VHH binders against CLA biosynthesis isomerase (cla-dc). Designs and how they scored, part 36

Target 1, 281 residues: CLA biosynthesis isomerase (cla-dc), of Lactiplantibacillus plantarum (Lactobacillus plantarum) (p0dx41)
Amino acid sequence: MASFIASDQDVKNFLTAPSMNDQEGIGFAYATDEAVLKALIPAPLKLMAPVVCGYVVHMGKPTFSAPYLEESLFALVSYKDKMMGAYPINLLLHGPGAESGVIAGREGAGIPKKLADDIELRRNDNSATATVERHGKTLLNVSWTAGELNDPSIMKQFAGQLALGKEAEMNSFFYKYDIDQHEDGTNHFSNVQLVATQLRSLADQVEPGNLSIQLESTDDDPFGELKVLKPLGAAWFHFDTSVMFNTLKLDEVDAATTMPKLLTGRYDRSFFNPKAATYII
Below, E stands for the ipSAE of ESMFold2; O stands for the ipSAE of OpenDDE; V2 stands for 0.75 times the mean of E and O plus 0.25 times the DockQ between their complexes.

## First folded at step 23 (VHH; framework vhh_vobarilizumab_d1)

Design r2 (from q4 with S56D; at its last look DockQ between E and O 0.76; V2 from the best seeds 0.00; counts 0 for: pae E 2.5 > 2)
Fold by OpenDDE, look of step 23:
Parts: sequence; structure tokens; C-alpha cells
Structure r2 (fold): chain B 281 residues (1-281), chain A 125 residues (1-125)
Amino acid sequence: as target 1 above (281 residues)
Amino acid sequence: EVQLVESGGGLVQPGGSLRLSCAASGFTFSSHYMAWYRQAPGKGRELVATISRGGDTSYADSVKGRFTISRDNAKNTLYLQMNSLRPEDTAVYYCARGDTFYIRYSGDYEYFDYWGQGTLVTVSS
């Protein structure tokens, strides 16, 4: 019977080993301006390459929600030259499970997630397209055509993650923080912490191909800042499983220098400017 | 080249039955979502029935219980069994190809990209 009171067992089981199963869609990579991308990476993370990676996928069987679509743009980074992984710059979610996905990600793992107005993912024969829309703007338009990569050299960076039939582990770096309201009404960020979430994934389908990608910006979603200098490649892929099995606390970092880089992926401009909420969706 | 060729249309009396066929070629038929559309004189094209790769079917309310969409992947053929035909069913019927994969949770969209030439069904006494 439905109740506002969770059982002790429910509390113990809360978001246990969340898994994004039955993922399917387009992964891609393109070259961008190195200086711009570096500026977006918070310390102590270090950019590994002037490449933006991303995906638009359908999460068909997440263990924590109904199905949903998800877009992400991320950089490849290292921590103390020992740990390598992804630094997601943004994630947009859409669909029945999107609310749960956003909440779980933000509150559970410090993931920069927002809700999209619309995400479309479609494949027809040997081509696929995806579009991401938010605040009345198509922010991302990506296409995959089966065949050769734009630049085959990009495979060196993804060979470990896209090995068919083999479990691959990867790190995703996120920043968690606290928000405290003071007596004067202002809010302050504290306890900013870099964490590494460890994922184990199993790819059972990977089809490389040619990438075409367009990015556009709004004030709330400046996708265009990550300018496409050269498409490198795309793949249609399917992950049978992708489980977040552990999170490592790495470092506490300075709020003043870190938070400016974290806000856009998590909040719209209306959060820091009341007059900014004037857009029409 | 993608081709869809409808057949089986004709003149039938009210209450009669017809079976339409759509022969597909030029693509992997079994991988595609398929549909039947119809267009009556002076009216717009309307969706009649859909069938997924896995055989899941959907029908317009106007034909539910009377029409059955099916597919034979081995023959690359889509079918529409039409029973208890009515004068208002008079239309050109079109076979349509859908996507191999499509996810969208909002908005209106066109997810069929090819249609046949159509076959005329006339229901009249």
C-alpha cells in the first residue's frame, strides 16, 4: 500500500547501484577550441585533449526510473595524472523518467542535469539523427551515417570503452556542494568537493560512422561555446548495462574559483538574475 | 531504391471485406515500423493502422475492431485485412515505411518517410 513513510528496507535500498540499462543511441566526438574547453574544466582536473565528447541516448531500462532520453557533453580529463575519465559539462533529460533521473543525478551524485523541452532520437537504416531542444531552441543537432569515421585516429581514445562484449570501467568526475542561505537572504556555496563516480558498462553494439553536428546557444545553454572545429566521428551503440557501483571522494576545492564553472550546467540564469526568466518556450 | 507497392483495392459493397497487400523492396523490411494510411476524396491523409517490428499493432478508432494490420517478414509484405467495410472507408490506401528506431516523448512528428502509390478502395452499394 502506498505510504508517505518509507520502510527501513526502502531507506537501505535507496538508489543502490543505479544502473542505466538498455542504452541506445548516438555517441560522438569533435575537436573544439582548446583554450575555451580548458577554461570550463575546474581544478584540479586537467584536460587531456581538445575534444568534446557526447551522446544522445535512450535509457530503456534504468533501475531507478522510467525510461528517458539523455544528452551529454563531456571532456576527457585526468586527476593527478592517475585517474582518467569524463567530466560532464552538461546533461539534459527528457521523458517519463527524466525527473527521477535529474533528481537522482543531482542530489545523489552532483551531476549537472537539467530537463530538456524535447529530445528526439531516430534511426533509419544506416543513418540516425538526434535533436535536443530547450527554451525554444534546438541546441544540438547530430547525425550519424554508418561507415567510416571522420577521423579514424579518434578510435584510440575510445577503444577501451567501446570494446564489444567486454566490461569496461570508467570514471566520471563531478562536483558536489552545499547551499546555505544567510540572514541577509543571500545564498552561499560551501563544502565543494570533487568526486569520481565509477561506472561499469557492457557494450554489445557499436557501429562507427560519420559525424555531422551543429550546436546552438541560449543564455541558459551555451552549447555554441564549444564550437565544432572538426567532427571526428560518431557511433551508434547499445549498452546492455551501465552501473554506477562506487563514488570516490577526491578533494575539497575552493568554492570561489570552482562554482562559476558549475552553475550553468545546473541552473538557468534566472537563478542569479530574476529578470532573466523572460523566455518563451 | 525503396519501393512500396499496394494492391488489393477495388469496389466492394457495404459490409464486405477486402485484403490489401503492400510489397516492400529496397530495404530491410523486418527492421522497420510500418503503417497504413488512407486519404478520402477532399480529405487529408489519415493514419489507419501501425505495426512495430515486434508485431505490436495500433489502430485508428474509426477502424478498430474491423481492420487488422499484419506483416510477413519472409515475404516483405504488409497486409491490411478490412472487414465490415463502410462507405466512409472509401479512400486511397497507402502503405508507409517507418523508422527502424524512434524515440520521442513530446511533440508532433512525421516518422514515416516512404509511401506507395496507393490502392483505391470504394465501398458502395
Scores: ipSAE 0.631, ipTM 0.844, lowest interface PAE 0.6, mean pLDDT 94
Fold by ESMFold2, look of step 23:
Structure r2 (fold): chain B 281 residues (1-281), chain A 125 residues (1-125)
Amino acid sequence: as target 1 above (281 residues)
Amino acid sequence: EVQLVESGGGLVQPGGSLRLSCAASGFTFSSHYMAWYRQAPGKGRELVATISRGGDTSYADSVKGRFTISRDNAKNTLYLQMNSLRPEDTAVYYCARGDTFYIRYSGDYEYFDYWGQGTLVTVSS
C-alpha cells in the first residue's frame, strides 16, 4: 500500500536518467535586438546570434511524470568557443505532469521553469497554432504554416541541428544555485555554477514552414522585452525519444553579477516586491 | 474533395434505437477528430459526441449512457448508436471533421471545419 517511505527500489528508479519521449509541436526562430538579448546572457556564455529560438510542445511520454505541455524561449550560445547550444531564458509548463516537471527540472539542473495558466497546441492539415497564457495575458501566440520559411537563409545556420532518423546530441546551458538562510532569516546565494545538460534525441518528423508570432508581457513574464524584429521560420516536429544522458559542471560564477539574470525565469515579482502582484482569478 | 455523408435517420418510437453512419472521403479519415452534432427544429446546432483519432470519446450530458460514438478507420466511417430515444432527441444529425492534432488540458474541443448534409431523426409516438 502507499507509504511516506519509499522503497530501496523506488530510490534506485528515481536516480535513472530521465527521458522526454514523444515530444511534438512547433519550433520557431525570430530575430531580436542584439544588445537586449546579449545583456540577458550571463558570463561566461557568449551569444552566437541575435536570434531567439523557442518551442511549444507536448511531452507525451516523460519517464518522470504524467504528460504536459511546455513552452520555451532560448538563445544560441557558446561556452569558451568549445561547446555550443541553447540557453533557455524561460520554460512554462501546463498539464497533469507540469508540477512534477517543474520540480524535476529545477532541482536536477536549475532549469528556469514556472507553471502556465493554460497552453493550447493544435494542428489541422498543414497549419498549427499554439498559445501560452499566464496571469491574465496571452504571453505567446505562435503559428506555423507548412512551406517556405520566412527567411530561407537561416537553413545554413540551423541545418545540422536535426538529422531525421538519426540520434543527435544537443547541449542546454543552465545556472544552478542554492539559497541559504542566515540566522536572522534573511537569505543568501551559494554554489552558483554553470552546467550543461546533454540530450540525445531522435527526430522522426520535421516539417519546415512560415512563422507568425506575437509576444506580450506581464510584470512576472516580460516576454515582450525580446521583441520580434523579424520572424525567421518555424517547423512542426516530433521527437520519438529524447534522453538527458549527461550533465557537465562547467564553471563557478559570481552571484552578484549572475543572479539578477536568473530570478525572473524562476520567481514572480511578488517575491521581489509584494505590491507588484498581478494575479487575476 | 472532402465529403461526409450521413445515413440511418428515420422515424422511431420513444425508447427505440437507431444507428447513424457517416461515410467519409477525400481526406485521411483516421487522422482526424470526428464528431456528431444535432440541430432541433428552431434551435442552434449542439454538440452530441466527439471521438479522437485514438478513440477517446466525449458526450453531451443529455445523451450520456444512451448514445455511443465509434469509428471504423478501415471503412472510413463514423457511427452513432442511439438507444433509449426520447422526443427531445428529434433533430437533424450532422457528421463533422476536426483537427489532426489537439492538446489542451483546460478546454473543450470544438474546432470543426467540415460538415455533412445531415440525416433526420424523428422520435414520436
Scores: ipSAE 0.389, ipTM 0.780, lowest interface PAE 2.5, mean pLDDT 89
ESMFold2 (binder alone), look of step 23: mean pLDDT 82; pTM 0.829

Design r3 (from q4 with G55D; at its last look DockQ between E and O 0.95; V2 from the best seeds 0.64)
Fold by ESMFold2, look of step 24:
Formats: C-alpha cells, sequence, structure tokens
Structure r3 (fold): chain B 281 residues (1-281), chain A 125 residues (1-125)
C-alpha cells in the first residue's frame, strides 16, 4: 500500500472538509496598547477593540493530522463593517500532528503558523496553566482559576462576540501571498490577498475564571510587544466539533504596505539577516 | 480530604512478585493522572510509573518490562504489579495524585500534589 503515488480514494479523502474536533484548553483576553495593536492590523481590516484574545488548546481529533497543541494570539477585527472575527497575529504548534497542521494552514489559508519547541497544557481540578516555549524562552505563561473574571464588566461586553455556550459561526482573517522570481533571479511578492476562513463550532464546556498571563520576547517571536496592560478574564473550554466549512477570497491588497505586517508571524530572523541564523557560516 | 492509602508491600525474594494497591478517596479518582513513586533509604523520590485518565502509561527505564501500572476507576484503586523483583527495588512505594488534564509531547509528567503514607517493599534473600 505505501507509494509516492496516491490512490484515487486517497485523493478524494484528502479533499474532504476539515474538522478540528475535541478542542480543549484555556482561552483568554487582556487589554493592550491600542496604538500598538492597531498598527499590526493590515488594511482593509479594522481593529474593533484594544484587546488581545488568545488560547492554548489541544486539538484532540483533527481530521487532517495526528493530535497537536496550538497557541494563538489574535485581535478582534471587522472587514468593511460587515464581517467580524479574529485576526490571528501568530500561531505556534507542537506535537505529533503539528508539522501537518502548519503545512495545511499555511498552504490552505496563509495562516501564520510556526512550530514551538514545547507546549504544556495542564489542569488540576479548578485551575490550569499553559506554557509555550520557543528558541530559549517561555514566550507565554498563562493560568486560569475557575471563578471570578478579572474584569466582569468588560468581559460581559464581549460575551456575544465570544459566545462559547452554543453552536456558533466564526470568521478568521488571514493574508495569502505568492513569492515569484524575476528574470534576474531576485524575488517579489505577488497576489497578496485577504481571505477569511469560516468555522462552525459547538462549545459544550465553558468555565469562566481569573486570568494570570505573562509574555516574553525573542527576536524571532516578539510576544512582549503586545503588552498586558490589564488581564480581563479566562475560561477553560471544550469544543466538541469545529468544522471549517468555507474559505472566502475577500480582497487583493497592496504588497508594500501589507507584507511588513505578515513576515514575523511566518518567518524567523534568519530570513532577514544572514548573521542571525540558527546556522552561522 | 484527599486520601491515598497504599497496601501490598512486604518481604520478597529476588525474582519474586508483589502487587501494590492504592485506595483513593476524597476526589474524583477517574479524572486524575495517577502515579507510583518510590524512595530507597537515603535517596530522593523516584518516579516509577504513571497512568493518565485515558489509561496511557509510562515507566522509568529501571522498571520497564517488569512493572505494570493499572487502575480500576469503578473501585477508585490504583495498582502496581511488580514482577522479577531485584534488591535495588527495595524502597517505600508511594501512590501519587496528578492533574485532571495534562498534555505535553516533550517531557515527563511530574506534577503530583498528594502522596499516601507509603508501603514498604523489601527484596532480600
Amino acid sequence: as target 1 above (281 residues)
Amino acid sequence: EVQLVESGGGLVQPGGSLRLSCAASGFTFSSHYMAWYRQAPGKGRELVATISRGDSTSYADSVKGRFTISRDNAKNTLYLQMNSLRPEDTAVYYCARGDTFYIRYSGDYEYFDYWGQGTLVTVSS
């Protein structure tokens, strides 16, 4: 059965709609500097609030890979005041399915995925912690304790946009692009476009609580730029199902103004500085 | 209120077998990682075996192939079947409670918050 040539049935199965079933972990939100966050959002997306949302979750039963752990930090944005959703700034993956998850996400929708060196997610009764490590630092250390939110007034304002109690449709926005080579051998970006993935998700467990969070930076992953000005809240959650049922092509965008905001989430400093590489020659 | 009570220790000859039990109460046993630790005289505690809530197991290299951890969630009991015992297995064996959820693909699980009183295993001719 093993062959470099896939069967017709393998090709059919490859094309089925992906589902990210059995997702479980910590979701959180914190206030950050509005000007800093707004500057990271490429046109035509607009920032909806000076809030960073994020998660560290286990993808237990994805249909396209073995299980893996995933971290993300994202902004809440709108497209032309008619579509609202998440704009992920980064995603870091670790585990047996992580390589496949990076490949699928990068190729399918331009999702800013990189591999972490380690991710740990654990819960004991009514408290949980997660850590994300890459290139010698713990970039993210997050804790949830069941009970009171850090800022219940602000979190109640966002409850409708983050509804985790019933089946909901969610948009995530990404930018795709090509790298083409000129006749003289140099490269340029082309076909830079805004896309949206649409998920239908069923949250069957949501346990709100208090957030404690710290971010650190490396040159490759400057998480500390998104400063924690005020923790707002966290929750432990479980999605029974999460089906990506649609990908929309929304706009073509200008490469010169857009690409500077896309590279760090997708590439390490070795792409920009020949002396900064993991391998020094 | 959490209680872990080990039993089944004793004196055994090299090559013999023992089965340790740990009765758990005061918490939802089926939801937690569980483990066996041991401590030989004058040494620190050593992780022997772990079992997840989904029955995934791990073992220290020194006991792999000889010891088997198992659990009976209906009886709130953790077990350690010890075969082919050696003098270096002489130690006090402790039942330990871990987290209700744990995923990490790079490393050993080491977060345990309660231990029982221990049961002594002596392997001697």
Scores: ipSAE 0.443, ipTM 0.806, lowest interface PAE 1.9, mean pLDDT 89
Fold by OpenDDE, look of step 24:
Structure r3 (fold): chain B 281 residues (1-281), chain A 125 residues (1-125)
Amino acid sequence: as target 1 above (281 residues)
Amino acid sequence: EVQLVESGGGLVQPGGSLRLSCAASGFTFSSHYMAWYRQAPGKGRELVATISRGDSTSYADSVKGRFTISRDNAKNTLYLQMNSLRPEDTAVYYCARGDTFYIRYSGDYEYFDYWGQGTLVTVSS
């Protein structure tokens, strides 16, 4: 019988080794304005290249939810020149499992996740497309055509991330924080912490190809800020397994300097100004 | 060459049943979404039913509960079982080939690249 009370065993099993298994979709990379991208990266992380990476994938067998679609834009960054990995700028989710995915990611791992209005992913033979919509606008339109990358020189940079046929480990950097409401009704951010989530993934399919990509912005989702200067490449890929097996606490950081870079990926402008709401019913 | 050939159409009385077939060739049938469309006289082509590679199905509201789409991958054949036929079901029915991969949790699937020649279904007393 369904209950509002979780068992002790349930508590122990809470988000145990969360896995995004059976991932399939489009990965891509494009060159962008270095200064703009650098400005989006919080300290102490350092940008490694003026490249935006991203994906639109179907999560077919998550261990924590029903299936869902996910979009992400992320940068390649380093921590103290010792650890390299991805810094996700945003993630949008859509589908039956999207709510669970958003909640698990945000509360469990500090991931900047929001819900999309719609995500579509399709492939027909040697071509694929994906679209991401939110607040009445197509924010992302991406196409993959099987064949050569736009810029084959980028293969060296991404070879480690998409190792075919063997398990690969990758770091994803996130910032966690607390929110406290004061007596005057204001909310304050505290205990801002940089963490590295370690992922182990097995890619069993990687098909390189040509990238076409268009970005648009809303006030809540300024995708266009990361302007496409040059498409570099895309791949259709499948991950059989992808598990978040560990999270490292790396550093406490200053809230005042960090939070401005974290809010948009997590909240709409209506959180800051109720009049900024775009949906008027 | 991709080919889709419909059969099974004909004249039937209201309340009757028909089973349409679509023979596919020239591509890996089992890898593709498939669909049935229909076009009534003086009207536009409309989607009737879709079936995924994993046999997930969807139907137009007008045919839900009456029509069943299915596939036999071993025979490269798509089927449309039509029961409780109505005069408004009168149309040319087309089979169509869709994508090899498609995920969307909102809206209708509408991406098809090949159609058959069609088979006429007439429902009349």
Scores: ipSAE 0.634, ipTM 0.837, lowest interface PAE 0.6, mean pLDDT 93
ESMFold2, look of step 23: ipSAE 0.436; ipTM 0.798
ESMFold2 (binder alone), look of step 23: mean pLDDT 81; pTM 0.819
OpenDDE, look of step 23: ipSAE 0.579; ipTM 0.830
ESMFold2 (binder alone), look of step 24: mean pLDDT 81; pTM 0.819

Design r4 (from p5 with T50V; at its last read DockQ between E and O 0.89; V2 from the best seeds 0.00; counts 0 for: pae E 2.3 > 2)
Fold by OpenDDE, last read:
Structure r4 (fold): chain B 281 residues (1-281), chain A 125 residues (1-125)
Amino acid sequence: as target 1 above (281 residues)
Amino acid sequence: EVQLVESGGGLVQPGGSLRLSCAASGFTFSSHYMAWYRQAPGKGRELVAVISREGSTSYADSVKGRFTISRDNAKNTLYLQMNSLRPEDTAVYYCARGDTFYIRYSGDYEYFDYWGQGTLVTVSS
């Protein structure tokens, strides 16, 4: 009989080495305004390049959920000039496993995940497209055409992450925090911590190509703030395996200076202003 | 060159059955979504049935329970079994090629890039 009580074994197995296996879709990179992008990066992380990276992928075999689609925009950052990795600005998920993906990411690793209204990913031979929709607006439209990158120099930045047939490790930087409600009804953020989640992935397919990308904004999802100044490239790729095998606690940071940069990727404006809740799905 | 050649159309009485075939060539048939469309006289082209690369199927409401789309990858052939035919099923039926990869958990699949010349199905007493 089904029970609300988890077994001790269930507790022990809770979200063990969560893996996003059988990933397939479009990865991309484009040049953006450096000042704008820098402003989005919380301390002590440092921006490495004025480049926005992203992907739209199907997670075919997550170990913690049903399949789902995921979009992300992220920056390349460094921690104390020693650790390099991705700083995801936002992630949107859609599909049967999206709920679990959002919950696991947010509660497990402080990942800025929200649910999309719709994500479409398609390929036909040497071309592919993806669209991401939230709150009735297409926020992202990306296309890949097999062939040459827009700017071959971008490969230098990804050479370590897209090594075919070899396991690659990558750091993803996130911020965790606590929310405490006070007696006056207000909520306060505390214990803001920078963490690095370590991923091990195996790419078995990478097909470079030309990128075309369009971004749009809503108040809740200001994708357009990260303006496309120059497409750099795209790739159709497949990860056979991708495992989050460890999370490092790096620093405690100041809530007042950090939280303004974290909230949009995690919450809609309605969290800040009840009058902002204008969209009805 | 991508080619789709439909066959099997003809005249049939109401309540009758037909099986349409589409011979595909010039591409990796097994890698693509495939579909049947139809166009009745004076009407627009409408989607009848879709079959994924993996064999998942979807149907228009008007043909659901009566038509069956299937594929034989070894023969590079798409089929449409049409049972319990009605006069309103009279149309030119077209075979169409779709994507090699597609994921969407909402909405209908509507992306096709190549079409056959069609085969006429006439349902009449």
Scores: ipSAE 0.842, ipTM 0.931, lowest interface PAE 0.4, mean pLDDT 95
Fold by ESMFold2, look of step 24:
Structure r4 (fold): chain B 281 residues (1-281), chain A 125 residues (1-125)
Amino acid sequence: as target 1 above (281 residues)
Amino acid sequence: EVQLVESGGGLVQPGGSLRLSCAASGFTFSSHYMAWYRQAPGKGRELVAVISREGSTSYADSVKGRFTISRDNAKNTLYLQMNSLRPEDTAVYYCARGDTFYIRYSGDYEYFDYWGQGTLVTVSS
């Protein structure tokens, strides 16, 4: 019987570590303006290359929700020249599990997740396309065609991360923070921390190919700031399993210098200006 | 060369049944979504039924409970069993090939890249 009160067993099950099983779709990389991308990376992370990576995937069997589609754009970064990994700038989710995925990711690791209005992912034989729509525009339109990469030199950089039949470990870096209210109702940030989530993923399908990609901006989602200077390559892939096996707290960081780089990926302009979307008829 | 060849159409009385077949060649039939469309005189094409590569089906409201889409992957053949036929089912019926992967939680699946020549079904006394 459903109740607002969860059982002890439900609470125990809630605490089980998440897995993103049966993940399939398009992964890609392109070159962008180094100064623009570097400026988006909060200290103490350092940008490793003037490259944006990303994906549009179906999360087919997540352990924490119904299935959903997910888009991400991320930078390749290092922490203190010893840990390398992804710094996601945004994630957009759509589908029956999307709301749960946003809540879980925002609360669990401060992941910059918002809901998309629509995501489509399709493949026919040796080509695939994906689109991501939000707030009146197609923010991302990506195509993969099996075969030669746009720039074959990137295979060396990614070879171990998507090796077929072999587990790969990935770090993803996020900033967690609290928003606390003063007694008068005004807000402040506290406990701003750099964390890393560590995933172990098993790829059982990887098909490299040619990338075609276009980005657009809205006021809420300025994807076009991450300008496509040169497409580098794409792949169709399937992860049988992708298990979060560790989370590390790395540093406490200054709110004043960090939060300006975090807000856009997590909030829309209405949060910054409650009257921004006011339309008077 | 992708080919889709429909057969099994004809003239039937109201309340009758027909079974349409679509022979497929030139591609890996078992890997694709497949569909039946129909086009009545003076109207656009209407999606009738869709079957995924795993065998999951969906139907237009106008044919639910009367029509059954099925596939035989060993024979590379798509079928449409049409029962309790009505005069408004009169149309040219087309077999169509879809994608090998598709996820979108908004809207119906309507991506088809090849159609056959069609087979005429006439329901009249």
Scores: ipSAE 0.557, ipTM 0.845, lowest interface PAE 1.0, mean pLDDT 89
ESMFold2, look of step 23: ipSAE 0.539; ipTM 0.831
ESMFold2 (binder alone), look of step 23: mean pLDDT 82; pTM 0.840
OpenDDE, look of step 23: ipSAE 0.030; ipTM 0.377
ESMFold2 (binder alone), look of step 24: mean pLDDT 82; pTM 0.835
OpenDDE, look of step 24: ipSAE 0.545; ipTM 0.803
ESMFold2, fold request of step 25: ipSAE 0.395, 0.399, 0.390; ipTM 0.782, 0.782, 0.778
ESMFold2 (binder alone), fold request of step 25: mean pLDDT 82, 82, 82; pTM 0.837, 0.842, 0.839
OpenDDE, fold request of step 25: ipSAE 0.831, 0.808, 0.815; ipTM 0.927, 0.916, 0.920
ESMFold2, last read: ipSAE 0.389, 0.288, 0.288; ipTM 0.781, 0.730, 0.745
ESMFold2 (binder alone), last read: mean pLDDT 83, 83, 83; pTM 0.844, 0.844, 0.846
OpenDDE, last read: ipSAE 0.790, 0.814; ipTM 0.909, 0.919

Design r5 (from q4 with G54S S56D; at its last look DockQ between E and O 0.61; V2 from the best seeds 0.00; counts 0 for: pae E 2.2 > 2)
Fold by OpenDDE, look of step 23:
Structure r5 (fold): chain B 281 residues (1-281), chain A 125 residues (1-125)
Amino acid sequence: as target 1 above (281 residues)
Amino acid sequence: EVQLVESGGGLVQPGGSLRLSCAASGFTFSSHYMAWYRQAPGKGRELVATISRSGDTSYADSVKGRFTISRDNAKNTLYLQMNSLRPEDTAVYYCARGDTFYIRYSGDYEYFDYWGQGTLVTVSS
């Protein structure tokens, strides 16, 4: 019988080794303005290349939710020149499992997730497209055509992550924080913590191809800030498994300097200004 | 070049049966979602039946129990078995190619990107 009270076993099993299994969709990379991208990266992370990476994928068999679609834009960064990985700038989710995905990611791992109004992912033979919509605007339109990459040199950066039939480990860097409301009604951020979540993934399908991509902005989702200077490539891919098996606490960081870079990926402008809630369905 | 060629249409009496075929070429037939549409005179095109890559089928309410969609991947052919035909079934029937992969949880979308020329089915006494 359904109950509001979780069992002790359920508590112990809470979000254990969450895995995004049966991922399928488009991965891509494009060159962007280095100065702009660098400015988005919080300390102590360092940008490795002026490249924006991203994906639009269907999560077919997540272990923590129903299926959902997910979009992400992320940078390649390093921590103390020892750890390399992805720094997600934003994630948008859509579908039956999107709520669970957002909650698990934000509360569990400090992942900058929001809900999209709509995500479409489609493929016909040697071509595929994806669109991401939020607040009445198509923020991302991406196309993959099987064949040659726009720039073959990009393969060197992704060869380790997209090796077919081989398990690959990847770090994803996130920032966790606390919110405290004071007596005057103001909210304050504290205990800002850089963490590295470790993922192990198995790609069983990777089809490289040509990338076409368009980005647009709203006040809440300024995708256009990351301008496409040069498409580098895309791939249609499938991950059989992708498990978050560990999270490392790396550093406590200054809230005042870090939080300005974290808020947009997590909150709409209405959080900062009640008058900014202008979207009408 | 993607091609879809319908056949099997004709004149049939009410209560009769017809089997339509759609010969597909120019693409990997077995990888695609497929469908039958029809358009009656003076009416818009309507979905009749769909079949997935795995063979899952769906039917319009108006034809459910009477029509059967099937596919032979080895022959690159889509079929529509039409039984207990009615005058209101009179239409040009089209086969259509769907996507190899498609996910969308909201909104309107176009499932199909290629259509045949159609085959006329006339049900009349």
Scores: ipSAE 0.627, ipTM 0.844, lowest interface PAE 0.5, mean pLDDT 94
Fold by ESMFold2, look of step 23:
Structure r5 (fold): chain B 281 residues (1-281), chain A 125 residues (1-125)
Amino acid sequence: as target 1 above (281 residues)
Amino acid sequence: EVQLVESGGGLVQPGGSLRLSCAASGFTFSSHYMAWYRQAPGKGRELVATISRSGDTSYADSVKGRFTISRDNAKNTLYLQMNSLRPEDTAVYYCARGDTFYIRYSGDYEYFDYWGQGTLVTVSS
């Protein structure tokens, strides 16, 4: 019988560590303007390279939802020169599990997730394409062709992240915060903190190749700010398992200097300007 | 050499059943999206049913509940079980090969790069 009241077993299962199993798609990297990218990185994280990395993948067997497609653009960053990892600037989700994925990520680690209008990911033989659409435009159009990287100088970086047949532990950095209401009804940010999620992933398929990539902007998703100065490379990959096994609380941070860099990955212009509205055609 | 060879067509009375087979060779069958198309005289090709590499299926409205697509990856064979056949099902039926990976939660999948020669199904008394 369905109920608004969850059983004790349901609550126990809800608390089990999330996994993003059967993850497959295109990963890529391109060079961008260093000053522009550095300006997007909140303290105390430091930018490690003037490179945007990203992916478009299918999350085939997530433990917290039905399957979904996910896009991300992220920077490579360091925390205090001792922890390295990804700082995702955005994630866009589409599919039957996408709503649950947004809720889980926002509440669990402050992950900058929004819903896309459509994502397509396809491969035929030794080439693949993906598109991400939101609010009237194709924000991202990416292609991979098996073979030579655009710039082989990034081979060591990809090899360290996507080593075939070996478990890899990876950090992703996020900022969590609360939105609280004052007695006068206005809102403020509280408990703004840097966290790291740690994933253990097993790649059983990694096929490097050539990247072709185009980004465009809408008012809600300014992907074009991260200009493609030089495509570096792409790969088709499959992770059999990817388990979020730990979340670390790293620092409390200042809301005034941090929140301006967080809001657009999480909210649309209508939240900032009541006269701004976006309609799906 | 990619080959798709359909069989199992023939003459059948209205209300009858047929099972079509498609023998696939020259590629890794289990990795590909597969489909059945049909073409009635004087008409364009019409998508009948699709099946993903993992076994997820879709059907044209005109055949839902009557036709079943399936695959046997061990035998590299695609099947179409056609029940409750009607005269409007008369067509040449084609086996078609799709992408090795495709996910999109909107729209129909229509990216097919190889077809067989087809097998004729005639529904008449």
Scores: ipSAE 0.406, ipTM 0.792, lowest interface PAE 2.2, mean pLDDT 89
ESMFold2 (binder alone), look of step 23: mean pLDDT 82; pTM 0.833

